# Ledger of designs, part 1: VH-VL binders against V-type ATP synthase subunit D (atpD)

No score or structure here was measured in a lab: all are predicted.

Target 1, 210 residues: V-type ATP synthase subunit D (atpD), of Coprothermobacter proteolyticus (b5y8b7)
Amino acid sequence: MASTVSPNRMTLLALKRRYTISKRGLKLLKDKLEAMVKAFRDLYTEFDRERRYIEELMEAFVELLNQYESETSPAVRDRIRSMQLFQVEYELSTRMVFNIKVPFLDVSLKRMDIPDLYLQTGPAFYKALSVYEELLPHLLKLASLRNALHMMSVEIEKTRRRSNALEYNVVPELERTIKWVQQYLDEMERSQTVRIMKVKSMLEKERGNA
Positions, changes and structure headers below are counted from each chain's first letter, unless a header gives other numbers; Kabat numbers aren't used for antibody chains.
F, E and O stand for the ipSAE by ESMFold2-Fast, ESMFold2 and OpenDDE, each averaged over both directions (binder to target, target to binder). V2 = 0.75 x the mean of E and O + 0.25 x the DockQ between their complexes.
Where letters were taken out, [cut] stands.
Atom coordinates printed by the task and the answers are left out, and those that the model quotes come from them; centres of patches stay.

## First folded at step 1 (VH-VL)

Design a10 (framework fv_anetumab; at its last look DockQ between E and O 0.01; V2 from the best seeds 0.00; counts 0 for: pae O 5.0 > 2, placed apart)
Fold by OpenDDE, look of step 2:
Structure a10 (fold): chain C 210 residues (1-210), chain A 126 residues (1-126), chain B 111 residues (1-111)
Amino acid sequence: as target 1 above (210 residues)
Amino acid sequence: QVELVQSGAEVKKPGESLKISCKGSGYSFTSYWIGWVRQAPGKGLEWMGIIYPGDSDTRYSPSFQGQVTISADKSISTAYLQWSSLKASDTAMYYCARETYTVYTDSSGTFYFDYWGQGTLVTVSS
Amino acid sequence: DIALTQPASVSGSPGQSITISCTGTSSDVGGYNYVSWYQQHPGKAPKLMIYEVSNRPSGVSNRFSGSKSGNTASLTISGLQAEDEADYYCSSYAGSDNYVVFGGGTKLTVL
C-alpha cells in the first residue's frame, strides 16, 4: 500500500480517517458477533432440549410399536397402514432470530374417529398414536430450529470473516502506511530545515564580505 | 497480547463477604465473555458462570446459582466474583477465563476458554 | 445433567504415545463436537490444548491431538516428554443447560 500512496499531508489525513473508521467498524463487528453468539447459544439450548425430548419420545414410541406388532394381527396392521389415522393441519409461521427470518412449520394432528378400529387394536396402538401426535410436531420444530441455527451460523461466519479482515489485514496495513507517510513527511521537513539553514548561512557570509 | 490478571490471594473467615477481580487487557473487553472456574484443593475444574461485559448479561451454573454473584465493570475492563457470606467449602482456587467460540455452517459450534487468569486462592477458615 | 468421565490417571515413558479418554453421558454423539482439552501444571492455570475435538490453538505442540469415537473424546500425546506431566481436563458445552462442563481430570505421569 505504501508504494502506491503519495506521501503528503492530505494523504496522511485521509489515511488516519480511514483508520479511525476501520477501527470503529471492527469494534462494531466484534460486538455484533458476540451478540449473535449469545443468540446462537440460546437457540442451541432450545434445539438441544427439543432433541432430547424427541429422543425420549422415540424410545417410547418404538417400544409401543413393538408391543403393537405383537398384539395385532398382520392383517389388521395392513389395514391400519392403509388408513388415514390423522387429519393433519399445517401452518407456516416465521420466527425472528437476530434479525433473521426463520420459517417454522406448525403441525397439528387430529385423530380420526374410526370405530371399527377400536375393536381390532390393543392398548399399545392407541398409546402409540398418542406418542405420535406429540412426536410429529416436535420433529418439525426441531427441523426448523436446526435450520435457524444453520442460517445463524452462516451469518456468524460472514461476520467473523469481515472482522478478521479488518483486524488482521486492513487495520495493520493502514497503520503501516500511516507510519510510512509520517516518517516521510518528517524527513522532508528535516531536509527543508537544513536547506533553510544553509541558505541563511550563505546570506550571512555574503553580508560579512560586503 | 491477551492477558487476564486476577487479584491476590484472600484469607477470610466464615460469614465474611468477599469480592475478587479479573482484569482483561490486550483485547476488546466488552466483546468477549468472561467466565469463572472454581478448583477446590486437589479437585477438578468447575464451571461457575460467565458474564458479557458489554451488557452485563450473566449466566450461572446451576450449582452456583444464588451462591455467588458475577459482575463486571467495562470502564476498567474488570470482571468480579463475589460472595455475600463465605463458607469453609468455598476454599478454592478461582480462575477467570475468556470464553471464545467457533461456529460452523452446519449449525455446529464450540464454546471454550482460550485465555486464563493466573488464579486467586481463597482460603476460608474458622 | 451432562457428565464427562476421565480416567483418574495415566502414565507413560518418554517417547511413547498416550491417550486420555473423555466419555460423555449424552446420547447425542453430536454434542461432543464441543469437546475441548486443557492442560494444567501444578500451581498453574489451565491452558487450552485442543478445541472442537481436534483443533490446536496457536502455540500448542503438534504432539497433542484430539479425536472422537462415539461418545468418547480422546486426547493423544505423542512423543511423551517430561514437561507433559500435568493434569488434563476435558470440557464440553452443555447445550440443554447453556453451560460448560468439565471432566474430572486425568493426572498424567511421565515415568
Scores: ipSAE 0.468, ipTM 0.779, lowest interface PAE 1.3, mean pLDDT 89
Fold by ESMFold2, look of step 2:
Formats: C-alpha cells, sequence, structure tokens
Structure a10 (fold): chain C 210 residues (1-210), chain A 126 residues (1-126), chain B 111 residues (1-111)
C-alpha cells in the first residue's frame, strides 16, 4: 500500500483533505441512517394502525355479506352481481418520507343509481355497500403504505452499505496511509538534519586541524 | 420540499452586534451541514464556514476565523451567523446553504451545496 | 492554498454552445473530483448546476454538462437560451481543514 503513494507534503495534504471529507461524510451518513430508521418505524406504526382498522371493517363486511346471502334469493344476488354499484374516482399523489418520493393512490367511491331492490333484499345489502365504500379506500392506502415501507427499506440498506464501507474500509485506510506518510517525512527530515550536523562537524574538525 | 428561509435585511452602524438566522424545513435539520457564504456588493461568492447542527461541530474559513460566530439551535431547526462588532466591510449579502454528501459504489464521495437560502442583506454604514 | 481561475466573461448567441473554464492544480481539480458549478441570476441565490465535475442534479437541464481535462474543469451550455444569462461559479475544497473556495465567477452574456 505504501508503494502506491508518493510520500511528499503535497500528497499528505491531499490525503488529509480526503480524510476530513470522509469523516464529515461518515458523520452525516450515520445520522441520516438513524433518522431513516426512525422514519421507517413511524411509517410502520401508521401501516399497522391502518391494518387493524381494515381488519375491523373486513369482519363487519363479511358478517354483512353473510346476512345479505340469507336475506336475498340467488336470482336477486345474480342480478346484483351484474350491476355497476360504484364508480371509482382516483388521484395519484406523492408523499415525502425522509427524502423519498412515495406514490400514493387516493381513491373515493361514488355510489351509482341502483334500480328497484326495496322489496327484493334486506338492510344488510345497503349496510354492506356503506362498509365497502369506506373499506376500499383504506385497502388502497394500506397497499401504498406497504410500498412506501419497501422503498424505504431499500434506501436504508443502501445507506447502511455506504456508511459501513466508509467507516470500516475508507477511513481506516486513509488513517494508515496518512500515518505512514507523516512518519516517512519526519524520518526524512531527521535524517537530513543529522547529515547536515555530521558534515558541519567534519568541516569544523578540518578547520581546527588547519 | 427542502427550504432554507433567512431573516430579513439589516441596516446597522459600525460597532453594533448582529445575529442573522437561517431556518431549515422539509428535511432532517440535524443530519446535514449548513454553510454560510458571503457576497460583497458586485463581488463573487466567499465561503465563511459550516456547522453540523446535530453536534455543533463548526469549521471556519481561515479568512473568517475569529471574525464571526456560527451556531445552531436544533430545537427550532435554525442556524445563525453573528458578529459581536460589525465593520463597514461586513456590508454584503449573506447566504446559508445546505451541504450534502454523495457516496459512489467505489466509496468515493464529495460535499456540495444543494439548497440555498434567499439571502440576508446586511448594510453597515455610519 | 487553492485558487480557482475563471474567465471574467463569456458570450454566445442563442442556440450556440459555450464553455466556461475553471483552472486549479493537480492537487485539487486535476487529481480529485471535488468541482461543483453554481448559477446565479442577478439578485437571486446561487443554484447548483453540476457536482462532482460532471453530475447533474435532478431539475437541471441536460443542456448543462461538466467535464475536466488535466487541471481544468469545464461547464458547457449547449443550445444557449436567454435565461442562461447569469454568473457562474466553480468551487472546490482547499487545505487540510477542507474549507471551500469559489472561483472568481464568470458573467455569461447571451447576445
Amino acid sequence: as target 1 above (210 residues)
Amino acid sequence: QVELVQSGAEVKKPGESLKISCKGSGYSFTSYWIGWVRQAPGKGLEWMGIIYPGDSDTRYSPSFQGQVTISADKSISTAYLQWSSLKASDTAMYYCARETYTVYTDSSGTFYFDYWGQGTLVTVSS
Amino acid sequence: DIALTQPASVSGSPGQSITISCTGTSSDVGGYNYVSWYQQHPGKAPKLMIYEVSNRPSGVSNRFSGSKSGNTASLTISGLQAEDEADYYCSSYAGSDNYVVFGGGTKLTVL
């Protein structure tokens, strides 16, 4: 390693500059990584809260579907299956999660006009429509949150790899190289001083011998 | 979005003290360096120094060491540049800028200023 | 310490290409990739155009490119437009304390 670096003062200054840049960069990356992990945990808490709410809605929806089946004849159920009950309105938006732009789907449902069903089905059908109208937007939000967690995890791993390379490879190597170059220059300077003193001593002996 | 908002213009007399501010928003304030850059009227850009608000690690240009104080209050996401005794030669536009670090796959890396405040004009005259 | 030399001014006609130089030494521009370029319109804050010699941040037109040869970094603007008229600064790191030095700046005039 020492043979690939020319030990002079200009090289030493360049190495110290790279060292300072790398140390400042490592400090930034380590704090950034810590902040990213915190943001990931906060996002996961939101995801988990949405998941639990969706579980409650899904339990209610399944119960209402069971009641609907018991209240409604197969012929009427087949007729309802052929109907368009909702129009889906959506917008793609972006949410920033610690410098990551994450796409989100914002959806809403608009209930379509439903023809003469008053005497052919019971109240469970209409209650189920109301639950579904809330459930679908929350499901799509949950999918968006899961995608956000994945995108964040990828960026965290990239930052961790870069931080590790800097901390355990680049910075230690610069420290060793700087130490070697400083030591070489110090030894060269001492050797030059000794030579000058030896020559001066020899000249003083010749002068004294006259 | 990342934004750096600086305090308003100042008109001062020589010998007065001054502290100008730079508030960062839309990012993790304690995880990026903040630098201060001077621009005298009709002149170029001149780097003054930098601070890491996370631990208050502060570095100064040799030209400005002892002339100004750079500080930060991380609880309000704000960096400061301050003078204890202004001089007429301190008349300039002062910018804060966020400094970020990029690392490549070969583990090389550099810093650069990716976002700048709008500037604070400081005028010092008697 | 480091000194970055830029021409005082450069001019070009709309649609042409121009190049702004930034000359340092083998210990900075020549040996390392520390050069950044900033654009500053009158009365406005500087804007990052190029970092690490040749990398373009998102939102910067691909008409702006950076390169270096030997100890000279270059900012090239192709397809010159009126809004490109501004001051341009290169920067690099200096000394063992790693402070930043800006070039003297180049006024670009679109004729």
Scores: ipSAE 0.388, ipTM 0.722, lowest interface PAE 3.0, mean pLDDT 85
Fold by ESMFold2-Fast, scan of step 1:
Structure a10 (fold): chain C 210 residues (1-210), chain A 126 residues (1-126), chain B 111 residues (1-111)
Amino acid sequence: as target 1 above (210 residues)
Amino acid sequence: QVELVQSGAEVKKPGESLKISCKGSGYSFTSYWIGWVRQAPGKGLEWMGIIYPGDSDTRYSPSFQGQVTISADKSISTAYLQWSSLKASDTAMYYCARETYTVYTDSSGTFYFDYWGQGTLVTVSS
Amino acid sequence: DIALTQPASVSGSPGQSITISCTGTSSDVGGYNYVSWYQQHPGKAPKLMIYEVSNRPSGVSNRFSGSKSGNTASLTISGLQAEDEADYYCSSYAGSDNYVVFGGGTKLTVL
């Protein structure tokens, strides 16, 4: 006896229904897992492309910033650091990936119009501002993509764990229990048939010896 | 976007063969079951059967076993419902629907249709 | 025969709440959370409104709710609106031979 279930016809029907649900669910979970892994790889490719572009922008930004620092006095740099150079707007949105809500943060920057800033800071600083305007939105997109990858990896692991539990624990246990209940019921029916045949044989012998 | 597009309306005579189609798009076609549901004029919904396009595993309602054939061609993301010999009683609207699921490790859960095709009207008359 | 029993019709006025019942057996409605509900407007395909007794898919109004007691599941529509006028079908998982069974359908009239 593999389980504590009562071996009767109603229990057998309930177990067979659970087995059907588990088998169909396992089939869907396996293919969902395959589709999620493919989507993760596609998203990772997008992440890697953004990362490389950001690396390029960062190298340009650092070089321009170094040039700016070499060409300006500490007094000028201190004045610039106290100024509001950009007006910033944020937009929060969500994207659905395999029924997972993934938050995305978008930002837009607009330069403030500051008189004589160019003459005080030079062309390197203005080029650095242009790079920064492009860099910051891409950095936030990269962070959003990284967060999306993390959320997908968690869901992939949960799905894999569920799939494995069904395939290696739940479905085999249901198969064993169904087989045991079916064998028990079959044995009871065979025992009843043998008993009926014995009664019939005894009655026929009794009638023949009347 | 997930979409199921069914073939156009059919008018047939009793005894004729017919094959209607349901094309899925906007999702992994091989990763979901496709069900067929019949609705006779002025009547309710009747489940006919399902197919898993990934391996062509099919299940039929006892009422439709041997009456129809369900098949799928995964290369063109299309499921089919076929009759070898139509009867007047086959007059109905036929829907295909994508089946999704909830299933838990305790074996609880169920299946339900989250997206439906627009329907194919089949009229069988002399 | 009708596998799941629903009333043929129900009616209500705008702003009212109405309930549609779906009665089966211990092997379908009574067993686990097998019940889903579909809305069908005239000439249109059905739309999923409730799954697993009480869960709503994305995009379905919170005015729609589902519950179950024993072998009877219920769909409740609160704050009734004209656009809710439709046929409503319950569905349940019926076992190894019949994977899905539908109720006979209920016509909702918004007066």
Scores: ipSAE 0.013, ipTM 0.519, lowest interface PAE 8.2, mean pLDDT 83
ESMFold2 (binder alone), look of step 2: mean pLDDT 89; pTM 0.918
ESMFold2, look of step 4: ipSAE 0.259; ipTM 0.647
ESMFold2 (binder alone), look of step 4: mean pLDDT 89; pTM 0.916
OpenDDE, look of step 4: ipSAE 0.021; ipTM 0.560

Design a11 (framework fv_anetumab)
Fold by ESMFold2-Fast, scan of step 1:
Structure a11 (fold): chain C 210 residues (1-210), chain A 121 residues (1-121), chain B 111 residues (1-111)
Amino acid sequence: as target 1 above (210 residues)
Amino acid sequence: QVELVQSGAEVKKPGESLKISCKGSGYSFTSYWIGWVRQAPGKGLEWMGIIYPGDSDTRYSPSFQGQVTISADKSISTAYLQWSSLKASDTAMYYCAREFYGDYEWAFDIWGQGTLVTVSS
Amino acid sequence: DIALTQPASVSGSPGQSITISCTGTSSDVGGYDYVSWYQQHPGKAPKLMIYEVSNRPSGVSNRFSGSKSGNTASLTISGLQAEDEADYYCSSYTSSSTLYVFGGGTKLTVL
C-alpha cells in the first residue's frame, strides 16, 4: 500500500518515473518471453521430428536384427560381436539460445573394413550396419535437444516469474501509490483554492458594503 | 499422461465451509500455475484466481478477493479452493486448469473435469 | 467483473463458415497477443482451441482459425460440422487488476 510513502510532488515524480521504467521493463520481458516461447516451440518441433525419425529407424533396425539372427549361426554372430565395425568421432559444440549456453553433442561413424561375410551371413547384416550408422547420430542429437529444451524451460520460467512479479506486484503497487499521492496532492490543492476563493469573496463583499 | 482430477460433487447449506481439490499428475506440479474458473448454472466462464504451487504465489480476481482461498500442497500435487461460509450464489461448476508456459502461455491447456457445488437451504 | 464482448449466439449450416468476435480494450485484447478461445460442449469441461490469437494446439482441426485487429479478436470456423455446435469463449490476458478475463460466451448452433 501507499501508507509508508511521503506524499509530496518530488515523490510523485519519482514514482511516475519508476512506473514508466517498470512498464517498459514489463513490455520488454513479455516480448522476450514471447520470443523464448517461440524458440522453445521450434526446438520442440525439431525434437519431435527427430524422435519420430528415430522410431522409424529403430523399427527397421530391430526387424533387420531379427532377420540377421535367423540367418546367421551362433559362431558367426560371436565372431562379428568381437569385431570393431565403426570408427566413432565425437564433436561437442555450444549453441546460444537467448543467452543460454546449450551443449550439443554430434557423432560421426565411419564403417571399418570388415571381412567379406556374404558367405557366412545374409544381406540383413549389412543393411543393419547402414541403419545403425544413421541411427546413432540422431540418438545423440535427440539427447542434446532434450537437454536444450530442459535448460530453456528453466529460463522461460524465471523470465515468466520476473514478468509476473512486475505485472501483478510492482506495477499495480506503483499505480495504487501514485493514485494515493495524486489524490492527496489534489485534495491539498482543492483545499488551498477554496481558502483563497473564500478570502477573495470576503474581501470583495467587505468592499461592496462601503 | 498429463491430467487434472477434481474432487466429487458437493451439496451444502448456506454458512457451511467447503474445500474442493484438484490433483495434478503426469507433469512437474510445482512448475505450472493452476487457475480456478467458475461457471454458474447457465452462465459463462469467470476466472477466480491462480496459484503457483512452487512458492504458493496466489493471485485473485477482484470479484473473488476475500471470498475464497486458493492454496496448494506440493507434496501431494494438489491445489485447493476453499470457502469459510458458503452462500446460495456460490452454486456453480468449478474448474481447475493448468496454465502452460511455452506455446500455451496465458492460456489454460489442461482442464479438470469440474466439481459441481450446490448450495441450498 | 468486466467481461470481453461476444455475440450471445451465432448460427450456420453444415459446410458454411462463421466468425465469432471478441471485443476488449487496449489493456487486454488490443494491448497483447495473448487471446485464447475455448470450446465447451454441454456437460463437459472447456477445451483450448486457439492460443496466442492464432495458434492451434495439437489435435485441433485446421478449420478453426483466429485473428485480431485492434481491440477485436475473431474466431473463424470453416466447413461447419454438427459436432462444432457448442459454446465458445474468448479469453485474454489483462494488465488491469485481473490476470485473465473471459468473454460472455457465444452459443453456436449448427442448423
Scores: ipSAE 0.005, ipTM 0.411, lowest interface PAE 14.4, mean pLDDT 83

Design a2 (framework fv_anetumab; at its last look DockQ between E and O 0.01; V2 from the best seeds 0.00; counts 0 for: pae E 18.6 > 2, placed apart)
Fold by ESMFold2-Fast, scan of step 1:
Structure a2 (fold): chain C 210 residues (1-210), chain A 124 residues (1-124), chain B 111 residues (1-111)
Amino acid sequence: as target 1 above (210 residues)
Amino acid sequence: QVELVQSGAEVKKPGESLKISCKGSGYSFTSYWIGWVRQAPGKGLEWMGIIYPGDSDTRYSPSFQGQVTISADKSISTAYLQWSSLKASDTAMYYCAREWFGELLSDYYGMDVWGQGTLVTVSS
Amino acid sequence: DIALTQPASVSGSPGQSITISCTGTSSDVGGYNYVSWYQQHPGKAPKLMIYDVSNRPSGVSNRFSGSKSGNTASLTISGLQAEDEADYYCSSYTSSDTYVVFGGGTKLTVL
C-alpha cells in the first residue's frame, strides 16, 4: 500500500490542491445536477400538458366513433376500413439536452382524395377524421416526450452517483489523507525538536561542572 | 490494503473468445474508474479504455473501439476485458489499473494501483 | 496513434542526475497539469512515480522529480542508483477523443 501517498510537504501541497479542485468539481456537478432536474421538470410539465390534451381529444374521438358506428351499416364500415384515408409522413429530429441526444418523432397527415361519403356516414365520420388528424401527431409527441424523460432520468441518476462518489468517497478520502500527512509531518518535527534538545542537553552536561 | 488482482495467463487459438478479469479490494470499487492498458511483447504501453463500475460508463481508445469489450460486475468488485474473436496480433500483456477519471477534467489523478498483468498468447 | 515523444534511451553513472523529456501538444501536455510518469522493471507491472506533473506517491524516493514547461514535461532522477535501471513512460490526459495517451517509453541504463 506504500505506493499511494508520500508523507512530505510537497505531497501535502499537492493533496491540498487536488482537494480544492475536487471541491470545485463537486460544486459544478451539483449545479449540473440541479440544472438537469429543472430541465426534467420542464420536460415533465410539457409531457403532462400533452397527456391532458390527448385525454380531451380521446374523449371526443370515442364519442364520435360511437356515433359513427350507430349511424353506419356494417357494409359501409367494412368498405371504409379498406380505404387509405391519409398519406402519412414521418420526420425524425434530435434535441440536445446536457449532451444527451434525444430523438423526437413527428408525423404529418394529408387526407387522401376520397369519394364523398357524407350521406352514408353522416357528419360524425368527418368530425372523427378531423380529431384523428389532430390526435395522431400528439400521440407521437407524447411518446417522444416519454422517451426523453426516461433518457434524462438515466443521466440524472448517473450524475447523482458520480456526485455522491465525489462527495462521500473521494473528497473525504482526500481530507483523511491530508490529515494523516499533516499529523505525520507534525510528529516528525516534534521528534526532531526533542532529539535536538536531548543532544543540546547532553553537550551542556559534558561541558558543565559534572 | 488496496489492490487489483488479475486472472491467470491464457493461451488461445485465433478465432477463440476470451474474457479476463480484474478484481479490486480494499477500497470503494464503484467510486473509481478501472482502465485497461496493453503491452505487446517488447513494446510500450497502450491505453485501451476505461470503465466506471458504479454505472458501467465505458470509454475506449479509437484504436480499440470495436476490437474489445470492457465491462464490470460491481456485486463482486470485478472488471473484465473481453474478445469475441482473438487474433495473433492480440498477443500481449494486459494490465488493469485504478484511476479517477470523472466528467471534469480536473478529476484525472493517474493510475495509482496496478494489477499484476495477464499474459495472453494467441497462436495456432 | 498519436503518442507523446520520449527519447528511446538515456544513460548515466551511479550518483549522476539524468532527465527524460516527454513532448506533446497544447491539447495534452501543454493544456493540462495531468502528466504522470511510470517506472517498469522487466517482467513487472508499471509503478506510478509522478502524478499531476510533479507530485510523488507514497513510497517513491525524493530523488524523482517532475516538471513541465510549455508542451514538454520532464522527469529528473538525481543520485542515480542501479535499481533505477528500468523503462520510463510518461502519460497525459488529452482533450481529444483518445482520452489518455502514453509516451513511447525511455530505457534508462545505469553503468
Scores: ipSAE 0.025, ipTM 0.577, lowest interface PAE 6.0, mean pLDDT 85
Fold by ESMFold2, look of step 2:
Structure a2 (fold): chain C 210 residues (1-210), chain A 124 residues (1-124), chain B 111 residues (1-111)
Amino acid sequence: as target 1 above (210 residues)
Amino acid sequence: QVELVQSGAEVKKPGESLKISCKGSGYSFTSYWIGWVRQAPGKGLEWMGIIYPGDSDTRYSPSFQGQVTISADKSISTAYLQWSSLKASDTAMYYCAREWFGELLSDYYGMDVWGQGTLVTVSS
Amino acid sequence: DIALTQPASVSGSPGQSITISCTGTSSDVGGYNYVSWYQQHPGKAPKLMIYDVSNRPSGVSNRFSGSKSGNTASLTISGLQAEDEADYYCSSYTSSDTYVVFGGGTKLTVL
């Protein structure tokens, strides 16, 4: 940047203003990043809680399926396999997570009428239907939460990249360019004895009066 | 009069802790940085670090980062230099000095007021 | 690695002018106006003689002057007096602007 900068007092003032703005912007961007990471951790806690609940339901469901197979003949099991036991109803919605609109899939199940099964199965079959009816909506919620975590991670990465560019590239380069312009201007004004005496007087008063 | 008054000479053994002080008077203590400078016997000056007592903003030379702690108590206009475990190589004269930087940290007005020094002797 | 190089000693006769050099790099002396000079008499604390390359604090004789050319800062003492016999240190901020480095010091002897 120093190679393209004209060293004059107007340029120096403009660079100093840009430096101040960039330093403020860096702090604001770091504050935003902290808030995004907090929101991500909160969402991850919800995700982890859902995942653990689903693991408990799945364990129970598998046990009920095993019991259903022991209580129900192969012929009846084949008959049930051909049936539509549920109708799936769903709606797409959005949820705001730290100013990010995240799609959520809201699912419900409607149990179909199956009258011929009344005496052909045992109690495990109807218990398994009840667990599945709860399990599927939770699985889709978990998928929605995982997608939300991914969308948040992308935004966090973008914010981190912007913060790093300001902190390690833009701000240091502005600082160096300001110093170079000031050095150039100071050398051009070296022969101005009256100005030097005024600056010394001001500096002595500041140090002596402070 | 602007002055910095340091605590008295110390004789210590290796492994002991030490905290030396530098009290400023005659000026607004919280408005100037206080730096610490080490001078080993027969050696040159080594800048150790600096503190702004107004907000405790503290910066260290890479050679001394993690080796000492610089702190200040603005209520009594005093800066401190502290070791948790002294070594024989810490034997030196330690100076505090008042220094300031310009508004943009692009100006440096030097260390214009120095303390009298604190001799620290660490002998085994 | 950052180092400020000074001659170990210089000497001059009363009334003579002498110059003490302080050589660094473009990331300290050469690129920035942070150079200061300190005088230290035996057993005493250092005294600031020059700041920002060429500025004298109030109460410092105009016999002391500072300059910079490229990566070298210079302290010039004109009209040498016996009391000028001391150690002289240059200092500068590094390219990181996080710390100060002193030169190794120069012993001035007035013959």
Scores: ipSAE 0.000, ipTM 0.397, lowest interface PAE 18.6, mean pLDDT 80
Fold by OpenDDE, look of step 2:
Structure a2 (fold): chain C 210 residues (1-210), chain A 124 residues (1-124), chain B 111 residues (1-111)
Amino acid sequence: as target 1 above (210 residues)
Amino acid sequence: QVELVQSGAEVKKPGESLKISCKGSGYSFTSYWIGWVRQAPGKGLEWMGIIYPGDSDTRYSPSFQGQVTISADKSISTAYLQWSSLKASDTAMYYCAREWFGELLSDYYGMDVWGQGTLVTVSS
Amino acid sequence: DIALTQPASVSGSPGQSITISCTGTSSDVGGYNYVSWYQQHPGKAPKLMIYDVSNRPSGVSNRFSGSKSGNTASLTISGLQAEDEADYYCSSYTSSDTYVVFGGGTKLTVL
């Protein structure tokens, strides 16, 4: 890189400015990275909470399903499987996570009224429906949170790469180049000074002999 | 969009003071040198000087040293060129321009963004 | 005095290739790689056409090219078009000082 730069005073100034900018940029990126990581951790905490809640619901749900299967004839179960038990409404929302727009799908379930179903099913069926009503929105939320975490992860990595590039490539190269240019200029100045001094000395000698 | 917007045309008399402005937008104003270039009517471009708004480091052409003052207010992303006492010979178009230096330590030098120019007319 | 010298005028016919030279008075002018070229149409601000001797900014036609040999930088415009009629200025940083110098400018006429 040093070989591609014209060694002059203006260049030196430009390089020094670039160096300063790079250093500042690096600091900003590092700060940003820290903030992002923190946000990621917070998001993960939320994710984990949601996951745990879902796990609890799932356990309950499975238990209820088992009971349902034991209480309900296969024929009735088959019928139920073919029925629409819920009216589902979807709403897309957006949540900002550290300046990242994350889509969230909100689902609302409305239980369909099936008049004869109560006589054909046990109590476990309705309990299972209730659990399902609670479970499904949370599952979708979990999926959204997962997506958010992924998006954040990608951004963190990008930021890290940029930071690393500045820290380990750009800034050091600038330092090296600055040093090189400075040395070059110093040498030139010294050489010129010496030349001037020699010429002056020669001229003085000539004047003294005249 | 990156742009430099200069103040409007000025008509002055000899001996008067003048300060013209150049406002940058769309980029980090403190991160780039701002240069001033004079162009007399029908004449070529003359480099006057440059300023780094980040720390107000200012450099002048020898021809303009002591003749003008270049300054900047980074809080409003504005650079200034001023005269304490105008002369008829100061009649010219004055441009501000951003000096481009690439992100990578590269040879990216030049004035890549220019203001629209400020016409200064000094007449008795 | 440090100066860049350009021809006062250059002319060419449409479709031709023309070259504008920019010669420094010393090796201190132009350095190695910090020569820029600007195009200026009448009543307009200059536009950066070439930087670092031979590089084109985004949006600049590939008809414009720059080169340097010794203390002379050159701007070549190939396939000359009517719109290319303008004044062209070279510029360079000085090696010994922290200032920029412009050439005297070249008026390009498309015949």
Scores: ipSAE 0.016, ipTM 0.521, lowest interface PAE 5.7, mean pLDDT 86
ESMFold2 (binder alone), look of step 2: mean pLDDT 90; pTM 0.923

Design a4 (framework fv_anetumab)
Fold by ESMFold2-Fast, scan of step 1:
Structure a4 (fold): chain C 210 residues (1-210), chain A 123 residues (1-123), chain B 111 residues (1-111)
Amino acid sequence: as target 1 above (210 residues)
Amino acid sequence: QVELVQSGAEVKKPGESLKISCKGSGYSFTSYWIGWVRQAPGKGLEWMGIIYPGDSDTRYSPSFQGQVTISADKSISTAYLQWSSLKASDTAMYYCARHEYDILTGYYPFDYWGQGTLVTVSS
Amino acid sequence: DIALTQPASVSGSPGQSITISCTGTSSDVGGYNYVSWYQQHPGKAPKLMIYDVSNRPSGVSNRFSGSKSGNTASLTISGLQAEDEADYYCSSYAGSDNYVVFGGGTKLTVL
């Protein structure tokens, strides 16, 4: 050991205090890590549910688009492609998840007031618009959830790294240093006791004058 | 996906300085440690040190403390190993490797490795 | 730093099982459950085969298994195949002084 600590009683008390604080900190970090992992799993479950719902909506949307193409003339389809069917607004917000700021992107769609007179299309078109109104917000929510999972995974890794540093570096180092200082002090006390007894013996012999 | 790409082979003379690089891609560079491992010709692996690029926390093997400097530039996802004055005994293959902590299962030391940089120091 | 002790070489025939030992002290292999094993083919970088004594990364064959008893960790390869022929290195966490310490390496020959 190349320790720079002075092996005295005050140093021992300071090291024991630091050890207690480090052990408490380790427990708190482990508790936090466990809670974060649970929150990550809950968020992943939400992500998976959103992904499955989007997959179902996409299947419906594709089928409706195929039906729309069969029910609508090429001239009407060309007209519809040039029209603004929705007014789109994006809202960027942040959520606090375990003291990390996570961005969430939301979208709001407002259908433009376009009468049947202009479109001259079948029912599949209006059903497709309804599915699209639901699909797009869920797609952006899925992207936001994916980003949240990524950011949370980074924070979990950082917390685990800090926990491991305490458990495998700081706490063991303190234990070894405490043991060394304690052994040194025990050795010194033993040595002093022997010296005191020897001096006492010599003084008793000198005063005894027997 | 996850890849570590190291700089090319170097031929140097004793006393010269050298800096070799290791570029990470396909993962969050600032979220994982990068380690440097030395392998002398025909010999085994020796750990030199590690760095956490997110805060530049660096830890050295006692055998290499003061002999080399490890650094990282997180803006370009690159870690570095450098010598101020090379010795013939520095002739070796140098690997960089990523150190991973799994969020569910624990510790993964050196899960992905660079291809290696051969450093030859001769007069 | 003294390296962990491994046999210089081991050999086996295809289909057999072999075991490679890695012996340290109570301050590394014996003191922690952070033993890893790496496979290195000639001219290539090492590949992680086992971590935390007995865990396999994704993509590593279940023919590879790890264990530990006291100060000695072991890598066992069952159903030996020609592609298993390589150098194998163990490593352990050894405290704040030596975050990582490697074994001397074992050359596996498949005959």
Scores: ipSAE 0.000, ipTM 0.414, lowest interface PAE 14.5, mean pLDDT 82

